Miniprotein binders against Ferredoxin--NADP reductase. Designs and how they scored, part 4

Target 1, 346 residues: Ferredoxin--NADP reductase, of Oenococcus oeni (q04hb6)
Amino acid sequence: MDNEIFDIAIIGAGPAGLFAQFYAGLRELKTALIEATPRIGGQITALYPEKTILDVAGFLGISGRDLVNELKLQTDLVDSKTFLNSEVTNLKKIASHFEIEINHHASFLAKSVIIASGNGSFSPRKIDVPGSSEAEQSGMLTYLLPGLSEVADKDFAVVGGGNTAVDYAVELIDHDCHVSLIHRRDNFRAMESSVTKLKNSRRTNFLTPMKITGLSPKKEKLEIELQSVPDGAVKRVSVDRLIGGFGFTASSRTINQWEEFPEQFNQGFLTNEAQMTSIAGIFAIGDASIYPGKSDLIATAFGEAPTAINQAVNYFDPDRGGPQHSTSLNKKEVFKHDRIKSRYNS
Short names: E, the ipSAE of ESMFold2; O, the ipSAE of OpenDDE; V2, 0.75 times the mean of E and O plus 0.25 times the DockQ between their complexes.

## First folded at step 2 (miniprotein)

Design a24 (from T3 with R6T E17T T21V E27L E30W K34L E37Y K41E)
Fold by ESMFold2-Fast, scan of step 2:
Structure a24 (fold): chain B 346 residues (1-346), chain A 93 residues (1-93)
Amino acid sequence: as target 1 above (346 residues)
Amino acid sequence: SEVTITVRIEKDGKTITIEFVVKSLELFKWLLELILYLIKEENPKRVEIEIRAESPELARKLAEIAKRIFEEAGFTEIEVRQEGNTVIVRAEK
């Protein structure tokens, strides 16, 4: 990101940040979307992707997962850069630009900043063994239950000894999957009734006491290397997917350590009606923002995003003016998309 | 310094469980705010929070904070049970 100056840096790839990225693209702004975690979708969507959202305009009930998928399809229509595993560890003002520090070692410049994520984050507690990164990138290792349509007739392994792992296993066998439950102990720190249900099911195979020592993605299956805790004996099993059930770690952002730290009230950044924080050129939207009368809804964030983008442009390029129209893609890309093409020509 | 929080949401005959590990009171309060958001939109029959701390006294203190948050969310039937270092807060509408 050295030697590249962005018009807008958006911090946080939740629904608010994703829509801000899309709208910035419609305005042809050079945009960086920065996300501390390895995935888009934000904390609420990632934590409970099955959650049915009833109050997002245009959708008659939509799951968190499907909402993020729809937002991703929109962002894919515009030229914009997304940086995952990228925590903003410092924010400084240098003349007319902001210097944004990533992971304590890299930095780049932007003319304006939009904070689209709150003061905290959480991420799955991950397995760290040879091959785990490749398994996760291939989709064969995940830390959340897949969509219910994905589980039919598949062999799953779940690793973990707490409520998360046990409940994942229960949900999977209730959907006619075969589950290998891996844990380093023979006992589980989970609801006794759920453990009993798993023990009484012919669909559950207990691989205890065992630990995972390696993961190897093969063409259609994930090979899991297991080591017996008592004697170190090695065995291998093949599954369609491994799910890590270790729960989540909550972490605070380093926002309090930023040199340019906007004023907060009750964990949100105070903004005016232009979505601008106490620091000129820094904006906040969605759950990151607070102002009198705000409704803490995804729908509210979708309205805040265009406001923040347009006001950021007014801040760094006041002579550019507002958008000429709401649809800047013209017929070029929008009408070539299969879903839009079939609807437009019907 | 490590506190484990387990949230159990019962809706439509299924129980969904999510575990968190936190190391500060500020993060604990932030997570409870997320739980409130999930509760409001899912309209679950029952929500249970299990808090496991380093001491029974800390667990009880955190459970009292959780109880007040559920009360503010409109739950009228709130039960608190303690089992050593673990406290369970159950809320029903």
Scores: ipSAE 0.063, ipTM 0.583, lowest interface PAE 6.1, mean pLDDT 81

Design a25 (from T3 with R6T I18Y E19V E30L K34F E37W K41L; at its last look DockQ between E and O 0.01; V2 from the best seeds 0.00; counts 0 for: pae E 16.5 > 1.5, placed apart)
Fold by OpenDDE base, look of step 3:
Structure a25 (fold): chain B 346 residues (1-346), chain A 93 residues (1-93)
Amino acid sequence: as target 1 above (346 residues)
Amino acid sequence: SEVTITVRIEKDGKTIEYVFTVKSLEEFKLLLEFILWLIKLENPKRVEIEIRAESPELARKLAEIAKRIFEEAGFTEIEVRQEGNTVIVRAEK
């Protein structure tokens, strides 16, 4: 590995990183995709592989797993290297390129870096009330959806007011569960269509405006103590499981140890219109990127990926010329894949 | 002990290469699960795993595990070649 210089090193094999890898390949760039875990797909694979994603362009609906599979198949169309189980433990600038240290031992050299690590290691925002630790230990409180194959007719509670909670609730009712949705306000900060779907469902009970004040794991059910926000009235409900839907916080544990540490805001790297960080030649995309007006969507990450790739090229090779259009893909190679043939031969 | 694992999958005349580093048997098993998933996804005719370890014994041990996984995946022709601390397991359908 010692003498190979990559054009681009992409850190993180989530949706953004996978698409960046593909697009870099379309531009015939020598690309390394570096992933800390043994799996590709990032948060999708880790957190919601069975979730139906509705807000990715070109799909009426696609499961998280299927989206990752499609992204992977797309990367197979281009020449690139993928390094799994490779935690980036250091990033430093050496002359005109970057040295990416992996696992405190190995290193890669690259002309540019794209950080696609998401928000780091995902830790759920935890419920901290009396009984929460016991409920979590018993498995009655979780922060991820369980396997959905055996959840029919079970009673769930979901707590939260954002897209995470609403998405969890939608997914559960789509699998014939009953859902009590708990939020401290009557108004949800979520996609309106999803909220409307829940409101129109007989399987959804809205417990608003209420907060959780205590949890009591019992043998078969979790008892949730709730308090009305406006009047303090106490209510108790029993469910099979409570899902914490406050979203996830990222711990940037390893990134904070890098010699080249771009400016951060919250859990992301500040980026400009070129998706470049405060350090020239280091870019960020997806959840790793923060800029004013950003929509925190996979669809947005897919738009950011080609921007970052193109600007990376401009950074290390300004004379290489304009981006190659997708039309440069050899159609013969694309259609050799059986899965693609099956879609277009109908 | 850090083990370097290179996986080469041949599909439609192209070779896709993945490089992994594993520090434990547990990590190696997780990697194998990923490889099985990849095999299922890609349906390759040929898969090759190159294992570089700190000792020939460790490399061989890991190669035997890999061999079993390929057998379970339905590969009928499996070759194992060892050169010092490096073992190559090649599987063909």
Scores: ipSAE 0.022, ipTM 0.285, lowest interface PAE 6.0, mean pLDDT 83
Fold by ESMFold2-Fast, scan of step 4:
Structure a25 (fold): chain B 346 residues (1-346), chain A 93 residues (1-93)
Amino acid sequence: as target 1 above (346 residues)
Amino acid sequence: SEVTITVRIEKDGKTIEYVFTVKSLEEFKLLLEFILWLIKLENPKRVEIEIRAESPELARKLAEIAKRIFEEAGFTEIEVRQEGNTVIVRAEK
């Protein structure tokens, strides 16, 4: 690598981290946005991409997916560098810099750090049956929805009894997929309207009450072995993909092993009004942060991000002038951007 | 073995980079889904993918898949260059 030193390392690509990356770019800072998962959007993308969000200022109701898309497009106005599938496994302080270790391997340096990891990394609750590891490695067992643009008329199985599984199934039938919904009980702990929608759809097959007892990848399909809960009868079904919908567990386990680990209260990093943690040069924003009077809203995180960025600059470059406004971009360049040009001309 | 894949998009004079670490076929498929989503969302005129693998053969195989993705996404000019374990795929519309 070129021994590149970043001004700011931002940990977590949820809404808070994405907006922090954008604002840092407006200040012409060299930043690294680091995300443990292979996607951006954090909790929203992982758990509720179709949820209608009502409490983000400036939007009259917006889906989680569309909010993430808008944040990403806004970031297009600045230079950005994002590391995906990249877990921060250690954080060390070396003189005036922080060494960020990614995936237990070679790392890079940053002058400051902003923790925007939400409630920590999200790990799916996994199926543990014979063949599950092989099925996952083959890509026939996943825990997130696939790309939905080309899955029409495909056969999916979704396993789980909560909102995650039911929401996955609804999304799939809305994209013309056939879904076998597997659950060990004949009732679901999910929104009743969603369950009713699935029951009324010709694209949904209920395999309840049944449990998965084995998985066998075949040439182009996954064979699922099911056992009836009441009588132990065995049934087999073949699908293009199985999606585990058991939900996700928030995890701060890796963060707990950092050499520089800021003080926490109730799983959040304690901060002052400057978003500064107990360790000088490390800041926290969004759901990763906690302070007296904090509101756990996406809108709150958007206000915290510029504060943390500006205070990080004060930390590593105290002689720099005050903060720049978000309108510091070259107006000519901004109006060449297709979306802004379209809005300006309408 | 680990593979590092860097995706670079130029848009209105700005450079947007994604660095992805891949350890399995499952992770590679998630990366492909991310790239397809990114192409659909951004509609970029130019995209570059740099693949660094543990072997020249693996890098070449992954680059072949990336080239197909670009072709399916409507890119008409695709250049592939290899230097040992590193392959760069550049696509333009």
Scores: ipSAE 0.748, ipTM 0.925, lowest interface PAE 1.1, mean pLDDT 84
Fold by ESMFold2, look of step 3:
Structure a25 (fold): chain B 346 residues (1-346), chain A 93 residues (1-93)
Amino acid sequence: as target 1 above (346 residues)
Amino acid sequence: SEVTITVRIEKDGKTIEYVFTVKSLEEFKLLLEFILWLIKLENPKRVEIEIRAESPELARKLAEIAKRIFEEAGFTEIEVRQEGNTVIVRAEK
């Protein structure tokens, strides 16, 4: 670990980081994948491993757990290093390299860095209305889906207008719940097929354009006070649970204290079209990045990963040239698994 | 002071909405670059910026800057509406 030099250090072992590690292996790069927790998978395996994901190309639906397992299979095919239970506690520029400090103890060098997720916790954007603190304390207001095995026929409300809220609503109707979807606007900024599915379901009640003006937890139900945005008319609904669907912001326990800390916007690192941050040689993908036209999707992160890897190579080794086409690779040099080697030795 | 900024862009009968929080002038400058990039990329017919600040003075100051952005991007029908700590700058065409 100490004094070892990597081509690329990838911080975060969620789907984006895992795919970046695999793609870097196809480019025959020496990578370190660094994950603060004891397990790969990031938010998906930590928070909602059973969530079905419909918009990952090549899968006709796949759970978060299964997606991470498939990505692990890919990384097993390449010669790479993964460091678990390893928090990046400092990032420092040393000559033309970056020094990555792990757990305040060990360090190693990398020619470039890809930030694939925050090195820390997730914080939901919270509702702040009269009664919201009491509703949260009672457990009737949450920001994550509950365990889905025992929720059939319960009444949920979901508030928000983006992909998080729409994804929550879809998951709930797929588990036979009734869902009131609350949003300040009539339009939703989410995957069109998901919105269409909700519109075609008898289990979905659209409460738009409306805003929540108060919450009152009762013995059996949560009472939600709503106000019509156009005319101010007041409406009340009663549900078993309210889920805030405004998304999550990534935050690092120590990232704000790194010596090399790229500029952030709304807790995401602003990147250009090369996925490069405000610090040359440091890139961001997935949940860590923000740029014009960004979609907060795993599919988008999978496209960002090859871009970031190839542009990192252009940064530290521009004479290496453009990306190699995968069909032109010599499998004997790229893959470490005998299974793959024997397939191409015959 | 923390400011919530909602950017709404209308193109082809669809509205795209972005929500940002800025905590400093530096973050606001980055948002300005983002908005200019977004307008150039989408070439929209209508754009709206809703600024929710902790003071009317701050909201108005940021709105004046946003109005200049819309003018520089080629929008000629610009409306500014203020309600307390909230200012909406709406630009068409």
Scores: ipSAE 0.000, ipTM 0.187, lowest interface PAE 16.5, mean pLDDT 80
ESMFold2-Fast, scan of step 2: ipSAE 0.721; ipTM 0.914
ESMFold2 (binder alone), look of step 3: mean pLDDT 84; pTM 0.830

Design a26 (from T3 with R6T E17T F20Y T21V S24D E27I L31W K34E L38F K41E)
Fold by ESMFold2-Fast, scan of step 2:
Structure a26 (fold): chain B 346 residues (1-346), chain A 93 residues (1-93)
Amino acid sequence: as target 1 above (346 residues)
Amino acid sequence: SEVTITVRIEKDGKTITIEYVVKDLEIFKEWLEEILEFIKEENPKRVEIEIRAESPELARKLAEIAKRIFEEAGFTEIEVRQEGNTVIVRAEK
């Protein structure tokens, strides 16, 4: 990475960044995709991998996880580098290039930059009781639903009083799980119909008003220590898994520590119709960008990505021809994928 | 219920803005303590926090908690202003 000069550095591997990487590859640009976390998919992977997405053109309905998988399959068709566990800690302009600093100690050069970092990171609100760290490390305490195809007849506990906990419990009973719903009050701040559904289900056991005071992973089960809120009486239950449903904190940190930091409006990087920020050669797309009339949709980001890529090329190589239309693209590489080849022959 | 919290701090002539969306208010005090830890780490001279709640009653309760936490953090000049559903807390050392 140290001696390599990229045409484009893309910051953030959410859906916008992944599609930008794919399109840049179709244009045969040398690209680096840089992601601070260990996984691609951004907010989709972190918050709603199982959610059915209805407003992405070309799909009748697709789960978040499947959408990210489809985007990865597209990027796998092109020659591009992805760097995970890599936070952009500084951005500087050196002559006609940008120096991108990674994790405060490594750097490389790019001719242009696309900011696709979304609106920041989302993290679950965590339980803090004796044994909670060990339970989380063992996989017996999580904050998101597991894959739902293999959980029938499992015993889950869900803790929390809001929509997150109630929605988790509903989803679990709809997949034939048994759920113990733990909350420190007898009332829930959640959709009334969902709470009614849980009360009418024989698969739901209400452990209210109770608070969790300890967690002990055992070989095959998690032991949960509970205290009755009114009188402090202690009860212990054993489950396959505990899911914390305390909701999520969205943290978006606008870092003014980059030497080249574009102007912002209402927490987003202000762009023109070319997706260019206030700094020539730096572009923004997806939820990281803002402009008059913008819609905050995945579909919108997919349209912004090609615009930003093509305008980046105009910035660093204005004499290069524009993008080729579909009928003049070299189809050899496109049709090497087995799925595309099979569909073409049919 | 949902609360949006925007923290603005000034450090080395630059403004750092952090936006939080808290979807479960049972953890609001613990969450404010996390913001306080961040503020202590950055050691700014001036801080502004904007809290937007779903009701004026909730905004009043959150303003009281925010003021107390800043006092415990050692800020000496704290101004709290409530306008309907929005609370703005400004603090200086």
Scores: ipSAE 0.000, ipTM 0.189, lowest interface PAE 18.3, mean pLDDT 78

Design a3 (from T3 with R6E E17T F20W T21I E27L K34E L38Y K41D)
Fold by ESMFold2-Fast, scan of step 2:
Structure a3 (fold): chain B 346 residues (1-346), chain A 93 residues (1-93)
Amino acid sequence: as target 1 above (346 residues)
Amino acid sequence: SEVTIEVRIEKDGKTITIEWIVKSLELFKELLEEILEYIKDENPKRVEIEIRAESPELARKLAEIAKRIFEEAGFTEIEVRQEGNTVIVRAEK
């Protein structure tokens, strides 16, 4: 990562984290939004993008996908830095800063931390077949996209039927890879345009309906054993790498490995009225947080985000003062978006 | 054509709600299996599915599919209630 120091590291790019990043940007804070999965939106994107949400103020019904899109448009109005495919594997306190470790090898510093990981840290759902452990240890089976530099004309297999697998496959063909998409059914639970793009690409080979029954790492390639779901017919394919796209499970156990691990109650991080956890400088918002009288709603998380951001500033820079009222901000950048343009500008 | 499904999961005194619109019966089975796989590690004590379909007959078919999937996932004490085009399936471990 960079040698820069962030004001706030926000862990989790679900609705709570996205709004926290946007609000921090309005305060001109330097933030890093860190997301373990390849996509923003958290559980909304993973589980219910088509869900009609009725309890977010300001929307008379909105789909999960459209809500995430709207939150993304807000973050695009401000300077923000987002790290995808980035799992926070350790959190340490070093003097007046926190060291955030990413994927067991990279790290950076932040003056404060906001945990917005929903119901815990996300970890990939793993395949369990003969040879899967050896394939993972060899690096031939992974659950996140590899570095996409220098992968052109490589052969990848992606297994899974949801948005995670389909998005992985789209990203790979956009980087000139060949992709064999393996799924136990002929139907995909993913954005229709993405599936259509894969079907129209000569770089995509559909291995459906099939399931993986074995993996065998060889010197340069991974051999995958497949069985047809209806009749059990066996097929073997050889690829450079296999990527498991089964989605991610929220797990508080993963974050229990952090050196700075705040106190929990009923799977949530206990906070005070400032959204501060048991560890000074670490805050929690959204479904990751718990306090007396809390409602686990997206609308509640939207209120918690500004509180956490403002209290984080009070923690690391108490002389900075409070935020300017948003209606007093008249920056040229915010009027570049068509939806914000006044009616006097056509 | 379109069916609305809402799943409620109770764990540690908290309720998690997942809702989606389904365009085919094949997709319904797949989505429900994915949701149950997702919550498997959470070991929920109680799960409730509310299905709103275009007709009572379609709702009944979807309820039967949901009941079978819950049974295969190890839930016991499964209760089904139907109110016209709406069916509620409750299951406990």
Scores: ipSAE 0.000, ipTM 0.103, lowest interface PAE 21.7, mean pLDDT 78

Design a4 (from T3 with R6T T15K E17T I18V F20Y T21V E27W K34L L38Y K41E)
Fold by ESMFold2-Fast, scan of step 2:
Structure a4 (fold): chain B 346 residues (1-346), chain A 93 residues (1-93)
Amino acid sequence: as target 1 above (346 residues)
Amino acid sequence: SEVTITVRIEKDGKKITVEYVVKSLEWFKELLELILEYIKEENPKRVEIEIRAESPELARKLAEIAKRIFEEAGFTEIEVRQEGNTVIVRAEK
């Protein structure tokens, strides 16, 4: 790693970064895709893997998880290198290259950098009560929705008062689950139509105003200890699973310590239409970028990725020329995949 | 057919330069609104916008819009300089 020089370092393995890696592979560029977490998919995997996405062209409704899986299949068609559990802790310019520091150790050089880190690393805000660590380890406490194909008629508790908790509860009742919604106040800071839907559903039980004071995993159920906020009265409920819906904290603080840190506005890096940041050789795409008229859509990021890749090439190798024409894309590696071979030969 | 805008900002002794290719007047207005919001949040000492347009008349008109935005943002020292198709608007506090 230390002795390798990459054409492009792509920071963040969300949908923007994954598609950038794929497109770079089609151009036969040597790229490193660097992801701080142990999983690809970024915000989609962290926040809404089971949510149906309607606004990605080419798919008639697709779950976040399935979209990430399809993007992974595309990157598997090309020569690509992905580094997981790898936080970029510094970017430094050395002569004509950038030194990429991973986990506080200098790791490799790249000719250019594409920031595709979304709004930063997302971590769920966690419940901290007696038994919470054991419940999480057993899988009975999670912060994301489970796979929704096998949850019908199961009992869930959701704790939280914002849009995250309310959206989780709506999705669960739409898949025939029973939901106990726990919140320390008797009102929710969430979309009114969603709250009304939950109130009108026979599958929703409101446990408000109450707070969780303990969790106890039993053989097949999680026992939740609750206390009434007004009088401290204790109640216990038993559910298949508890989902924490407190939302997520974006962590972009490490980025602020980079020696080469491009200018930001409102948590996004300022770019022009070529996806260029304030620092020559550093580009930004997807939710990490901001420019006039930007739409905050996954589809927008897919258009930005090829632009950034092609402009990065123009930056470090201007004599290489533009993107490959259709004939150049017919390399053997792309057509080794059975799905493509089957479609081609049918 | 191509209008380029170069924004130069001086903040905390650092100089920042960003270049934009503008396809329409509406895009230019959106860019200026974004710059104004950035100025309000970061409170820079000096801001310069360089506009390179297809004609001297268009460059002048775009510069007038930029000057008005700086005036409304509270800058008291605003200088406009034109050289053919290029206009530079510099604002200082």
Scores: ipSAE 0.000, ipTM 0.419, lowest interface PAE 12.6, mean pLDDT 80

Design a5 (from T3 with R6E E17K I18Y T21V E27F E30L K34M K41E)
Fold by ESMFold2-Fast, scan of step 2:
Structure a5 (fold): chain B 346 residues (1-346), chain A 93 residues (1-93)
Amino acid sequence: as target 1 above (346 residues)
Amino acid sequence: SEVTIEVRIEKDGKTIKYEFVVKSLEFFKLLLEMILELIKEENPKRVEIEIRAESPELARKLAEIAKRIFEEAGFTEIEVRQEGNTVIVRAEK
């Protein structure tokens, strides 16, 4: 579309990509952030927007949704372009630039590329029983936690025996819901402290060992048909919603390879400590990257982003200096934000 | 400078196989360090690495690097064999 040449193209708008966009903006780089889906936040937005994240420095505890919102507020302070619904379908090297193809037809040029696309798409493992399709279509069967601010005193059923199901049940009782936990066995393969918390809670009803044999959406409630594993006895329960907690599987879709495709180890692009891939000018950060000693944490990605941005600058503009101390870029825009401005009045 | 690397690890009577392609010495070393982390996590009885290089000289250099890295990781029974452009490194505990 545009005849613009970007300094940096960032692929993927998960937490790594969002922070890379922000930091590139602080360095006054012309940046494009490219996201295949219609929303920012990557895996966090798709899989666990309501779960409390405990291992991001600077937050006592924060929901996935709130973390993405905070990252968006930072990116709003800098001048950069974001392209949603935009899949990078090819990367080609033309002299000193990269040609980035979007959706098999549009293209533009960038001096460097940062891959921040995570581990690919993940899909929930689904239940297949009579009525499950209708229940999912009506919104009464889901595979992710709902908005937790509106669920107090509601009745949920959670089905599954692993950490996903147990974690969902714990979050629900912590938000004053009643939970019927359905599993084919009396034992759960999940963190012992979480299972103990559920067993000690008045808000948890254990429907074990039982399996779901049918689902019937009614006007305001979902009727679940259960069958006892030992003797086949049938029981019916009525809940506001059913949540399937069977975990997630990696996408089975094949993604076409780019003409410039960096070398991988397992699922990640192999990088050195400068976040450089095997192809000069292409970098990888966050869950898309792998290197000796890497920790798969959101916090790790936040450190990788500035490293990749600064090394990309060294690649395409080696005469340009890098930051050696605290940033002083864009102070005027930073102090326009109400949150930052209010701190000077208290 | 293209190098193909096949890794076979044996654990609990099972053989797990991985295949990689790298085009530089820097990324060969990084890949081998990742393989070592994988080996330490899986704690296998045996590891076999087959390296296929573009020249016998490169193959010999890569074999020396692989042997040194395994020695530094504490493997005491290391065998290295070269036939033309192909090197096989076997390590046992």
Scores: ipSAE 0.457, ipTM 0.775, lowest interface PAE 2.1, mean pLDDT 82

